# VHH binders against WD repeat-containing protein 54 (Wdr54), part 38

Target 1, 334 residues: WD repeat-containing protein 54 (Wdr54), of Mus musculus (Mouse) (q9r0d8)
Amino acid sequence: MFRRERSIPLRSSAAALSNNLSVLQLPARDLTHFGVVHGPSAQLLSAAPEGVPLAQRQLHVKEGAGVSPPLITQVHWCVLPFRVLLVLTSHRGIQMYESDGSVMVYWHALDSGDASSVQAMFARGIAASVHFICVGTCSGRVLVFDIPAKGPNIVLSEELAGHQTPITDIATERAQGQDGVADMVTADDSGVLCVWRSGPEFTLLTRIPGFGVPCPSVQLWQGIVAAGYGNGQVRLYDASTGALHVQISAHARTISALDLAPEVGKLLSAAEDTFVHIWKLNRNPESGSIEVEHCHGECISDTQVCGARFCDPLGSSFAVTGYDLAEILRFGTV
Short names: E, the ipSAE of ESMFold2; O, the ipSAE of OpenDDE; V2, 0.75 times the mean of E and O plus 0.25 times the DockQ between their complexes.

## First folded at step 24 (VHH; framework vhh_enristomig)

Design x3 (from v4 with M106L; at its last read DockQ between E and O 0.93; V2 from the best seeds 0.80)
Fold by OpenDDE, fold request of step 25:
Parts: C-alpha cells; structure tokens; sequence
Structure x3 (fold): chain B 334 residues (1-334), chain A 119 residues (1-119)
C-alpha cells in the first residue's frame, strides 16, 4: 500500500504541461534529482529519500531579442551509456546542459521559414537512445542529435518525418542489444504513434493511426506501446504490428503522464482528473497477448496532475507534480 | 593541494575485521560526500559505500550488514569498518569525494590500500 510521504517544496508552481516532471535516480548516493517547469524557468532539485531538499538550481531560456521570455515546455535528464545531459525544450529552441545544469554545451534554435510564426515554434518530447538524443518539434519532426562522449561537439544527424502534427512525447527502451528491435516511439497531437529503430539511420518500423484524440504521453516496453490519450484512455499496442490489444478507460480526463518501471513492467498513469494509477503489464510469451492489471489507484484531491514518475526501479515509489502546485508530492510503499 | 590518503589495509583471515582510514587534506572535508570503492584483481572498480556530509550512509548489497562507513569531520578522516571479511572482499580500496550533490562523478581519489583476505 502506498502512503503519502514528505513533499518536496518548489520555489514556483508547476506549469500546466504534460510530462512535467523529470526524475534522475542516483542509487549509490541515495539521491534523487527532480526537474519541473514553470513558465520561463526550470527548477532542478536534489533530494534525499525522505524528501529533504539538498540542492536547488534554476535554469532559464536564453533570452533572445524577444519582448517576453520564452516558455519552457520540458526539462529532462537524458541518460546515455557514457554521458548524462540535461535537455531543456522551449518555444525558442533546445538547450543541452551538463548534467548539473551548470554549462550549456549545445543550443539549437528553432527556425521557421516564416518569420511571422517564430513565436509559434516549440519543441517537446525528449528521449535518449544509444548515443542519440531525440527531440520533438511542433512541425511533427523529430530531431536526432549525435552526442559525443565528451565535449560540446553535438551534431544534428537526422530529422525524422513520421508525423504531421506536433510531437507530444518520445519514449525509448534501452536495447538489450537485440538487433532489429524497436527502441523508440513517438506520439503527436492527432494521436498518431510511430515506432522506430535507432541506428546510424533511424528506421520507421510501424505507424499506428490516431483516432482524432491527442496522445500526450507514450511509453515503450518489451514490444508494447503504452499510449495515454486526451480522452482518458490508455491503449496498449503491439509495437511490431501496430495492433491494439488493450483499451482501458483509465481516467476521466486527459492523461498528462505515463511512466514505466521497466524492470518489473509497471506502468504509471496520471491525468487531470486528479488520479494516478499503477498498472502491471504482461506479455504472454506463448500467445503474444498483452495483458494489464490494475495495481494501485491514488486520488490527489483538487490537483490536476501534470507529471508523474517512478522514483525507484521496482516501482515502489513515485512522485507527482500538479498544476499550480508548489511542491512535488511523493508516495511510497511501506 | 587536495589529497586523499588511504591506510589500514593488510592481510586478514576470513571472518576477520579490518578498519580502513582515509585522511583528507586541502579541502573542507565536512562539506563533501565521500565514498569507498574497491577493485579486485582482474575486475572493474565497484562502489562499496557512500556517506553524505550529514552522515547518511548507503551500502552495496555485497557488503551490507558487514561494512560500516563513518566519518570524523574534526579529524578530516573517512573510515570503513569491515567485518566478517570474505575472500571476495580482497581488493584495493579507494576513497573518493563528490564535488557537490549535482556531480555525477567523483573528482578526487586516493591511491588506495590493499586488503587481502586469505586463510
């Protein structure tokens, strides 16, 4: 049974964004880093398991010639095998930092062919695969950046075209070295899902059609695509065939975040309806059928949940952000 | 100059105990997180234990219940009390520091001290 634990205070409230929580676990040190977006700023917090804040940092978007500071859309720690980078997306571009947020190592400006639409440009959806960082854009393109082991020599290697509407989320699965397996999924505002294989050249393997409802959050686990939609549905697809296996009316409002505990196959869903659910995913190795079991439900009163992530590999703890909430809520099993 | 110097290594029988020390100099020891690592012959260096400036401790599963990390800030010294030692604990033991809570890598290492567990 999950219990509410000590919350972590924020200097500012969380913005009403989907997937508005990043978590970096440091098991050896028994530390957890949190990232939360509020308007033009991203808050980074280092906390002890008890919810005690140990360090705090604030990041801002590079001020351009614009009258108003650009809004941040997402902050995320990208864990690569050889490097960790902090990535920040905004209405102006993409910023990559050293893991501590102290040094910006790369800047990508979003340029629109039409100068009049510059303010409408934004990036969101951040994921890492092998030595690449993938970032979604409002045009539906996914930018693939080649990340060196050291230094600032980051290069835009590819632009993936699979979507016609703004990217909402990107999820990757750490390839256990199996050749040919899908390791990335992208989602957009029309509900379209694209399944990719990373490599020197990214390959589109499967395109799953939308049904006119946005997909704000997506996850990939052992050939299963878990998608959360604006109508509160969680759908599980076979990543290889694109077939719908499971459809659940999980929430009464738009899902704002999905997260996975990949070691145990647990799925976390959070929505604007104030609920957070934990599900167990299962694939029958014999039949190939996908099954889901409800494990836990939590109601966060009067809170539109905008971010939710597991805080340990076993899925025994999770953290939540809410719109206009100036704290990170924590839950853990006894 | 920032320096870490390990001591206390030696030969011990299985089931025995040994206490390692790490003397810190050149920095404000009390403000830093400290860790012990070890490297066995032919193996990769592995994390053993960690202690925060506030005294919170963590251990690798392989040493949990047998090893105790502690610190004396007045003496600028980190300790590793090892008990119920096993052959697999044979390694060079290193102390190291984290620069701050945001750092993912240890920035200062000692030279190491050899611990040999043999009958």
Amino acid sequence: as target 1 above (334 residues)
Amino acid sequence: EVQLLESGGGEVQPGGSLRLSCAASGFTFSSYEMSWYRQAPGKQREWVSHIRSGGHTNYAESVKGRFTISRDNAKNTLYLQMSSLRAEDTAVYYCARYSDYWALELDVWGQGTLVTVKP
Scores: ipSAE 0.841, ipTM 0.930, lowest interface PAE 0.5, mean pLDDT 94
Fold by ESMFold2, look of step 24:
Structure x3 (fold): chain B 334 residues (1-334), chain A 119 residues (1-119)
Amino acid sequence: as target 1 above (334 residues)
Amino acid sequence: EVQLLESGGGEVQPGGSLRLSCAASGFTFSSYEMSWYRQAPGKQREWVSHIRSGGHTNYAESVKGRFTISRDNAKNTLYLQMSSLRAEDTAVYYCARYSDYWALELDVWGQGTLVTVKP
């Protein structure tokens, strides 16, 4: 169904980081913005399904006092009701930019009590929930920033406790029409998941214990938590109860990315085993059971996948980054 | 000063056709992405069609197959050819510009031209 399309060249290869591809979909313009991290820089690219890349920009984390620029762990477009911010996390903290990366509007430095190696401190995991941007840290705390409709008056409004190991990923979903629906899931290096509801104060709804492996990537869709693990499993949990409904031996190695096309309920999983799989998620309306169907498998020869994302809301195209690969690979239907 | 001016609106029977024009001035028209939007009475403004500087086009599902966006860079003019018009196409139609590929909002709008499709 999917076929390989023209790749997008990168100035530097993608860093060997899970979730190392971010997209901003612009479907009316048939256009996608891509973000990829290498070291202290992020490459931002704008491309359409056809033709050459239309625009590109390289963004460096601003250097503080000292000589070494901080290593970036993630770049992500946070889409809020009133604005879109491009957020970078690094070993020194969090930087938030206007959506085109041209103007930094906020910087938050990570605190260290005595002193820690810069390589031991980091932020990781970025998601937007309503008007909040949530960012994970190496301590397992999640920082919640209250984002104004305009301007730089961003405030750290809350710190969430629930994890004892570094946050790996955060995923959010807008709650629609039902009480008790979870808005956010956070994951950590021990495989623990915390499921939250946003509000004036974030509420922990459930905590899903780990089972001996890290959870690098998570997604949340209509009360379903999809979690990708270091052993190659995908697990689907009921977000309200934490009950495991589905366990899939999806990959032979660590899952490095999950993504969701929420309008159609498609889940993408990608791993160091060189495979990308597309799954269709459903919930049986009578039993409430979570169901899954395999839709597509793509082998990307000699590529340890670092990031993978859908490029459109219908899940008809996706893009992939790989370790030591100086291009973004693209795939589309028909 | 960057300006956009729509024309070509009017009344038409169902199934009829109209061609809208948008005259552009004050910028290098050929370098910019352009869109058509419309706003029916009591409704929010909605996207209709888009054309990139290189000529690639896209359409809202409600108009696909009936409307055609085009541009004439020599005349600095954007067009919307509307065919098989329906009552629900009644709206004020606006042309608009993106300032660059990174912009998420349109920065220049025309004043609009009214299209009325009789019931």
Scores: ipSAE 0.731, ipTM 0.892, lowest interface PAE 1.1, mean pLDDT 89
ESMFold2 (binder alone), look of step 24: mean pLDDT 87; pTM 0.881
OpenDDE, look of step 24: ipSAE 0.700; ipTM 0.868
ESMFold2, fold request of step 25: ipSAE 0.681, 0.716, 0.679; ipTM 0.879, 0.889, 0.887
ESMFold2 (binder alone), fold request of step 25: mean pLDDT 87, 87, 87; pTM 0.881, 0.884, 0.879
OpenDDE, fold request of step 25: ipSAE 0.823, 0.788; ipTM 0.921, 0.905
ESMFold2, last read: ipSAE 0.651, 0.709, 0.695; ipTM 0.868, 0.888, 0.881
ESMFold2 (binder alone), last read: mean pLDDT 87, 87, 87; pTM 0.885, 0.883, 0.883
OpenDDE, last read: ipSAE 0.789, 0.802, 0.798; ipTM 0.906, 0.912, 0.910

Design x4 (from v4 with S99D; at its last look DockQ between E and O 0.54; V2 from the best seeds 0.00; counts 0 for: pae O 4.6 > 2)
Fold by ESMFold2, look of step 24:
Structure x4 (fold): chain B 334 residues (1-334), chain A 119 residues (1-119)
Amino acid sequence: as target 1 above (334 residues)
Amino acid sequence: EVQLLESGGGEVQPGGSLRLSCAASGFTFSSYEMSWYRQAPGKQREWVSHIRSGGHTNYAESVKGRFTISRDNAKNTLYLQMSSLRAEDTAVYYCARYDDYWALEMDVWGQGTLVTVKP
């Protein structure tokens, strides 16, 4: 089924951070853009299926003269109706760039208050919904930025409450314009999930209580919330009701990444136990129950997985980053 | 100075064939990714096929197996060989260029050439 393909070299290794692989798929061109974080820098690569990078770039968080750049927590391409922005989160805040990383168009510094010398601030969790970019913070607040079709007139339009611990991840899916339909999910270090409908005013639809275990990675697909937990479980919830439908003991250690191939309903899970698994999601058409089938398991020996993403909409290839690994590993079907 | 000029459009019966050409000038053609797009009357422009500088090709599902993109770097010309034409293929066909691998939009377009498939 899947076979190891030629790896893509990195200038440095991937940092040991959950969700440390970002992908922008360019299927018409048979290209993929990759983003990987290491310390104060993000490496951007454009690569073909042949595995040789066709272009490379490094990006640092921009700072004033004489200050060192902060550590980056995540880099992500936010695809909006009329533009694509590359968003960086760090221990200083949020920066937004043109899609190639060449020009910063916006920044937002986090307010550290009087306690900054004792505790660190950070942003973490990035997703786009319609013309909004949403970013999580260490306080559990989610910042909502209203993005114009052109130019730098980006505004912080809303701050969402619902979490009491640091945000770990945010996932969205395309809204279908239906009342009450969820299009965003947020997760935190306590395992609480909040399910939202985006709009001029974001609406909290469902709050799924945690059980004392972090939820590092989350996905949303056709009303299914897929959550990956610090105990290695994958859980599938109905987004509208919050009801738990499926609980899978998928991994022996913390899940560090989930990804979705939405055209085929495939879910990828990856963990610090060095495994990647691919699952097929369905709803039973008669009962509405969420169903799951295991499709593939891959052992990524010699590294703890930091990030894993599908490289195409059909889920026929995926890429993996690992702690202290100076390459992106790739796998594809024949 | 940078120019793309399509030719080869015309009227054909269903099942027929046409070959479109796109003459490029004012840039190092061999270094650039190239695509064909088409726009049917009243519809949005849609992608048809793509070719990288090294010759790797890709196609939209609606034309796969019937259309062939190619390039002749010595003649600075992009081609689209169309076979087994259908009424649904009626459109103005455009060639276009990406500036580099990071660009998400085409930076240069031709004026287009009309293909009409009539019973």
Scores: ipSAE 0.680, ipTM 0.872, lowest interface PAE 1.2, mean pLDDT 89
Fold by OpenDDE, look of step 24:
Structure x4 (fold): chain B 334 residues (1-334), chain A 119 residues (1-119)
Amino acid sequence: as target 1 above (334 residues)
Amino acid sequence: EVQLLESGGGEVQPGGSLRLSCAASGFTFSSYEMSWYRQAPGKQREWVSHIRSGGHTNYAESVKGRFTISRDNAKNTLYLQMSSLRAEDTAVYYCARYDDYWALEMDVWGQGTLVTVKP
């Protein structure tokens, strides 16, 4: 079903981080943008069809008071209806750039306000909802930024308190205009999931308890929460009730990335066990039960997979990053 | 000043052919992807075709096999050869530039040239 295609070379390798790959597809364009984190830098790549590299840019965290450059925890393109921003999270703060990384439009310092607290701060988990960008923090708080259509007038509008442990990932689903529908899920190091409704004020709808295992990656699709855990399990929850519907032993090691092709309901899972899987999600219209089918499995030999993303809306192609791998691997349907 | 100027529009019979031109000035033409768009009366502007700085081309499904995009970098000119024209091809045609590497949208547009296909 899938074959390996031409890889995209990186100037540096990928760091051993969860969700260490961002992909931006341009409509009606044959260009794909990739973002990968390596230590204190984020690599941005533009590629033409068939994996032909076009351009590369390296971004660094804003220099603050300190001898060592801060490490980046995540890079992600936030696609808003009126604007695209590139967001970088690090051990010092949050940076937002124009989509090409050329101009930093906003900086948020993670300041404990207490000069005495030597505690390492970091941000992680990035998602967009409507005109908001949500970013997770090590304290378990989710920062909600209000994004204007143009310019640098970004403001912190809200801080969400639903977690007591560091946020690991945030996923959003575009609201189909239905009032009251959950459109965001947050996950943390304890495995707790929170389901939210976005709006002028974000509302917590459901809290799903953890079971003592971190949840490094999470997705939301048509009322289904897909969660990947440190023990290699993928769990599917009903977003409204928090009920567990499906549990799969999908991987032998911690899941590092989940991605979703929302138009077709395909779920991509990747883990440190070198495997990438594609699953088909389905909700039975009669029973309301959630079902899952295995569609494809790929072994990335000798590679701890750190990131995995679909590269098209139909889920016909996907890209993978691996720890210490100096290339982005590509796979496509034959 | 950065400018794009379309020309070559006119009235043509169904099945006929027409060649549009877009003259670029004020920037390094060869460094940019160029695109054609069209807007029919009462409809939204739609993408028709593009040609990258390296020469790679792509087309909307509605025009594939009938339209050919090309460029002459020495003349700073973009072309659209249209053949087998249909009534539904009636529109104002626009050329636009696009950064091949990082841009998400076209940043410069021409004034447009009208193509009318009617018996």
Scores: ipSAE 0.026, ipTM 0.346, lowest interface PAE 4.6, mean pLDDT 90
ESMFold2 (binder alone), look of step 24: mean pLDDT 86; pTM 0.870

Design x5 (from w3 with G54S; at its last fold request DockQ between E and O 0.79; V2 from the best seeds 0.76)
Fold by OpenDDE, fold request of step 25:
Structure x5 (fold): chain B 334 residues (1-334), chain A 119 residues (1-119)
Amino acid sequence: as target 1 above (334 residues)
Amino acid sequence: EVQLLESGGGEVQPGGSLRLSCAASGFTFSSYEMSWYRQAPGKQREWVSHIRSSGHTNYAESVKGRFTISRDNAKNTLYLQMSSLRAEDTAVYYCARYSDYWAIEMDVWGQGTLVTVKP
């Protein structure tokens, strides 16, 4: 049974964004880093397991010629095998920092191709695969950056075209060294899902059609695509075939965040309906069918949840952010 | 110059005890998180124990209950008390510093001290 633990205070309230929580676990040091967006800034927090803040840092969008500071859309730690980078997306572009947020090592400006487009440019959806960082854009393009082991020599290596609407989220699965296996999924505002294989050239393997509902959050686990939608549904697809296996009315409002504990196959879902759920995913070895079991439900009173992440590999703890909430809520099993 | 210097390594029988020291110089020792690592022959370096500036400690499962990390800020020294030593504890032991709570990697390492557990 999960219990509410000591919350971590924020300087400012969390913005009403999907996937508005990044968590970096440092088990050796018994530390957890948290990233939360609150409009023009991203707040980084280092905390002890008991929820005691140890350090904090604030990041801002690179100053441009504009009068008003642009809004941040996402902050996320990208853990690569050889390097950890902190990535910040905004209405201006993409910033990559050293893991501590102290040094910006790369800047990518979002160019509005057509001067006539009154539409604000933005990036969102951040994930790492092998030695690449993938970032979504409002045009539906996914930018693939080649990340060196050291230094600022980051290169835009590829732009993926699979979507026609803004990217909402990107999820990757750690490559278990199996050739030919899908290791990335992208989602957009129309609910379209694209399953990719990473490599020197990214390959689109499967395109799953949308059904007219946005998909704000997506996860990939052992050939299963877990998608959270604006209508509160969680859908589980076979990543290879694109077939729908499971559809759950998990929430009464839009899902704002999905997270996965990959070692145990637990899925965390959070939505604007104030609920957070934990599910157990399973693939039947005999039939190949995908199965899901409800494990836990938590109601966060009067809170539109906008971010949720597991805080340990076993899925025994999780953290939550809420719109206009100036704290990170924590839950753990006793 | 910032420096870490390990000492106290040697040969010990199984079940024995050994205390390692790491002398720090060139920086304000009390302000830094410190860790012990070890590397056995033919194996990768592994984390052993960690201590915060506050004195909070953490241990790898393999050494939990047997090893104790401590620090003497007045002497600028980090310690690792090892008890109930096993053959698998044989390794070069390193002390390392974290620059701050945001650091992912240690920025300073000692040269290491060899611990050999053999009958």
Scores: ipSAE 0.796, ipTM 0.907, lowest interface PAE 0.6, mean pLDDT 94
Fold by ESMFold2, fold request of step 25:
Structure x5 (fold): chain B 334 residues (1-334), chain A 119 residues (1-119)
Amino acid sequence: as target 1 above (334 residues)
Amino acid sequence: EVQLLESGGGEVQPGGSLRLSCAASGFTFSSYEMSWYRQAPGKQREWVSHIRSSGHTNYAESVKGRFTISRDNAKNTLYLQMSSLRAEDTAVYYCARYSDYWAIEMDVWGQGTLVTVKP
């Protein structure tokens, strides 16, 4: 059972973008960092029980003189073994910052296309796998950046092909045993999912076809792909085979966010239907079947939900952003 | 120069108590978040407790109810009161600070003070 906690005011509202809430959990400090996109800026905020916010910062996409900043599509803290980078995607490309957003350490422009191209360019979908940062593009390509433990020598090491429509979201988890273990999933506007193994060369393991609706949000947990669709369904697939195990009519409208609390196997889904739901995921130890149980439903009156994330590793708190809502809403267990 | 100096370690019987101190100098102590960490021989460094400039505290599950972190901003000193000590609490204890709320790693560490709980 969740209850409403003090909200965090925003200087600007959240933009109407799926997955428009990023969280960096700092549980030892009882502190959470939040990121929310509006237009050409991202708002970064920190919250704790004794104050909301304790700190805040605005971050804009850096551009050359005389150039207006492009619209941001996502902001995300990428946690790597040796460093944490704050990554922004936009209609111009990718910028990477130190974790506090104060210093840009790398950028990549998508302007390598021919001047005769009629396609609009943008980046969307950000995740970290091992020492790589992966970023989706509007063409369906996924850019893989190799991140050194120290210094500025970030390089584009690979481009992944598997999607023919814009990437919507990327999710990762830590692999075990190496060879053949899936540790990344990518999704696109046609509802296609690609499941990958990261490494010096990324390997496409499984391609799950779409069924006529986009897939705005995905998660990967213990070999289970959780996908949220434009028709309000949540689907659970086996990552190794691509087989559909569970289909949940979770929402009445487009799912705009999924999140995982991996230590406890909880999945959060949020949608334009104003609801946030918490689910418990398990595998039956005898059959290996994926099981799901509904734990909580929260109605956010008069709000089109744009983003939702757990704020702690136990899944005992979560936060919500909504279109044109000038605050981040927070909820915690009693 | 920013410095953190721990003291108060020693040998103690199981169930005993110790108070650790961390003297801070070279910075405005009252403005910074502080933590205690510990490292047992052959093990990884482990977070123990945290305190913010506001006085808000947090504890690792293994020490909750037995350890109390506190600070005296007038004396630029961080404390860790340890009670009901167990053999697994044997470690070198370090105090450390975060540079600001946005930092993800500690920027200043003390040299440590050894706590030994007899078997």
Scores: ipSAE 0.716, ipTM 0.894, lowest interface PAE 1.1, mean pLDDT 89
ESMFold2, look of step 24: ipSAE 0.693; ipTM 0.882
ESMFold2 (binder alone), look of step 24: mean pLDDT 85; pTM 0.863
OpenDDE, look of step 24: ipSAE 0.793; ipTM 0.905
ESMFold2, fold request of step 25: ipSAE 0.627, 0.664; ipTM 0.868, 0.869
ESMFold2 (binder alone), fold request of step 25: mean pLDDT 85, 86, 86; pTM 0.864, 0.865, 0.864
OpenDDE, fold request of step 25: ipSAE 0.795, 0.777; ipTM 0.907, 0.899

Design x6 (from v4 with S53Y; at its last look DockQ between E and O 0.90; V2 from the best seeds 0.74)
Fold by OpenDDE, look of step 24:
Structure x6 (fold): chain B 334 residues (1-334), chain A 119 residues (1-119)
Amino acid sequence: as target 1 above (334 residues)
Amino acid sequence: EVQLLESGGGEVQPGGSLRLSCAASGFTFSSYEMSWYRQAPGKQREWVSHIRYGGHTNYAESVKGRFTISRDNAKNTLYLQMSSLRAEDTAVYYCARYSDYWALEMDVWGQGTLVTVKP
């Protein structure tokens, strides 16, 4: 049974964005880093397990020639085998920082090729795979950046063209060394999902059609694609075939965040309907069918949940952000 | 010059006890988090224990209940009390400093002290 624990105070509230919470666990030090977006700023917090804040930083997108500061769409720690980078996406571009946010190591401006499109450019969806960082764009392109072990020599290596609508989220799974296995999934505003294999060249393996509903959040786990939709549905797909195995009316409103505890196969879902749920994913070894079990439900009163993440590998604790909420809520098992 | 110097290593029988020390110099010791690491022959370096400037401690599962990390800020010294030692505890033990709460890596390392657990 989960109980509410001590909240972590924020200097500012969380913006109404999907996937508006990043969590970096530092188990050796018993520290957890949190990232939350609010307008033109990203707030970084370091906290002890008890919810005691230890340190706080605020990052701002550098003011370009424009009159108004750009809005940040997402903050995320990208954990690579040899390096950790903090990545910020905004309406101006993509910024990569050292893990502590102290130094910007890379900037990518979103090129408004066609001056005619009045539509504000933005990036969102951030994930790491092997030595690459992938970032989604409003055009449906996924930018793949090659990350060196050290230094600022980051290069745009590829642009993936699997989507025609804005990218909403990207999820990756650490390849346990198996050649040929899908290790990345991308989602867009039309609900289309693309399953990719990372490598010197990224390869599209499977395209899953949408059904006219946005997919704000997606996860990948052991060949299972978990997708959260704007209509409150969670769908589980086979990543290899694209087949729908499970459909759940999990929420009454749009899902804003999905997260996985990969070691135990637990799925966290959060939505604007004020609810957070934990599900257990299983694959039937005999039939190969995907199964899901409801494990826990929590109601966060009067809160549109905009971010939710597990805070430990076993899925025994999780944190939540809400729109206009000036705290990170914490829950843990007794 | 910032420096960490480990001492107290040696040979001990299984089930025995040993106390390691790490002397810090060249910086305000009380302001830093400290950790012990170890590296066995042919293996990768692994985290053993951590202590914050406020005294909060954490341990690897393999040493939990057997090892105790502590610090004396007045003496600028980090300690690792090891008990119920096992053959698998044989390693070079290193102390290391974290620069701040945001640091993901240690910025200062000692030279290490060898602990050998042999019957």
Scores: ipSAE 0.785, ipTM 0.904, lowest interface PAE 0.6, mean pLDDT 94
Fold by ESMFold2, look of step 24:
Structure x6 (fold): chain B 334 residues (1-334), chain A 119 residues (1-119)
Amino acid sequence: as target 1 above (334 residues)
Amino acid sequence: EVQLLESGGGEVQPGGSLRLSCAASGFTFSSYEMSWYRQAPGKQREWVSHIRYGGHTNYAESVKGRFTISRDNAKNTLYLQMSSLRAEDTAVYYCARYSDYWALEMDVWGQGTLVTVKP
């Protein structure tokens, strides 16, 4: 059972964006870093479970003189084998920072093209797989960056096709070392899902068709694709076959966040209907069927949830952001 | 020059106790988070314990209940009280510093002190 803990004040409210909460868990230090987007800035906060924020920083998207800074779409800590980068996406493209946000290491600008408006271009969807960082774009292309163990020699190594509408989210999972095992899933505004194996050349393993509803948030866990949809459904698919195993009418409105506590197999779903639900995922060893059990429901009065994330590897606590809410709400087990 | 110097290692029988010290110099010790790590022969360094300057502590599961981290800010010294020692605790023990709350890596390491638990 979860209980409300002391919230973390924000300088500005969270923007009304799906997946608008990022965390970096530091369990040895019993410490969590939080990232929240508002307009052209991101607020970074470092907090202990019961403490007032111990440190805070604002990231502002820098622009040349006389140019308005672009709106940020996401901020995300990408954990790689030898480094951690803080990645920021916006209507101008992609910026990568040292993990504390203090130094920009790399940027990639999205061009307007021949007739496109710059305001129509954006990047969205950020995940790390092996030594790659993958970022979605409004065209449905996914950009793959090869990240060196040290230094700024980051290279755009591949551009993945598979989506015809803007990317909404990307999620990854460490492969078991077996070839053919899926370790990345991408989602788009039409509800199409693509399941990939990362490598020197990314391989499309499975394409799951949409059904006319956007998929704002996606997760991948042990061969299970969990997808949260604009109609409030959570769907669980077999990553290898694309077969739908479970369909849950989890929420009354658009799902704005999914998160995973992978060590315990717990999935968090959060939506504009003011609810956060925690589910336990399992696969029947006899039949191979995906199973799900509801563990917890939390109603957050008068809050259009924008983001929700577990704050520790055991799924013992989670945090929530909401539109027009100038604080991060926290919940933990006793 | 920022320095960390461990001491207090030695040979001990199983079930015995040792107290490790880490003398800090060249920085404002009371403002920094500190950790102990250890490295057994042929193994990677592993985290042992952590202390925040406000006093909050955390421990690796393998040592919880047997080891106690503490600090004396007046003496610029970090301690690790080890009890109920086992053969698998044999290692070189290092103290290390985080530069700030944002840091993900230790920025200063000590030279290490050897702890040997006789089989």
Scores: ipSAE 0.593, ipTM 0.829, lowest interface PAE 1.5, mean pLDDT 89
ESMFold2 (binder alone), look of step 24: mean pLDDT 85; pTM 0.861

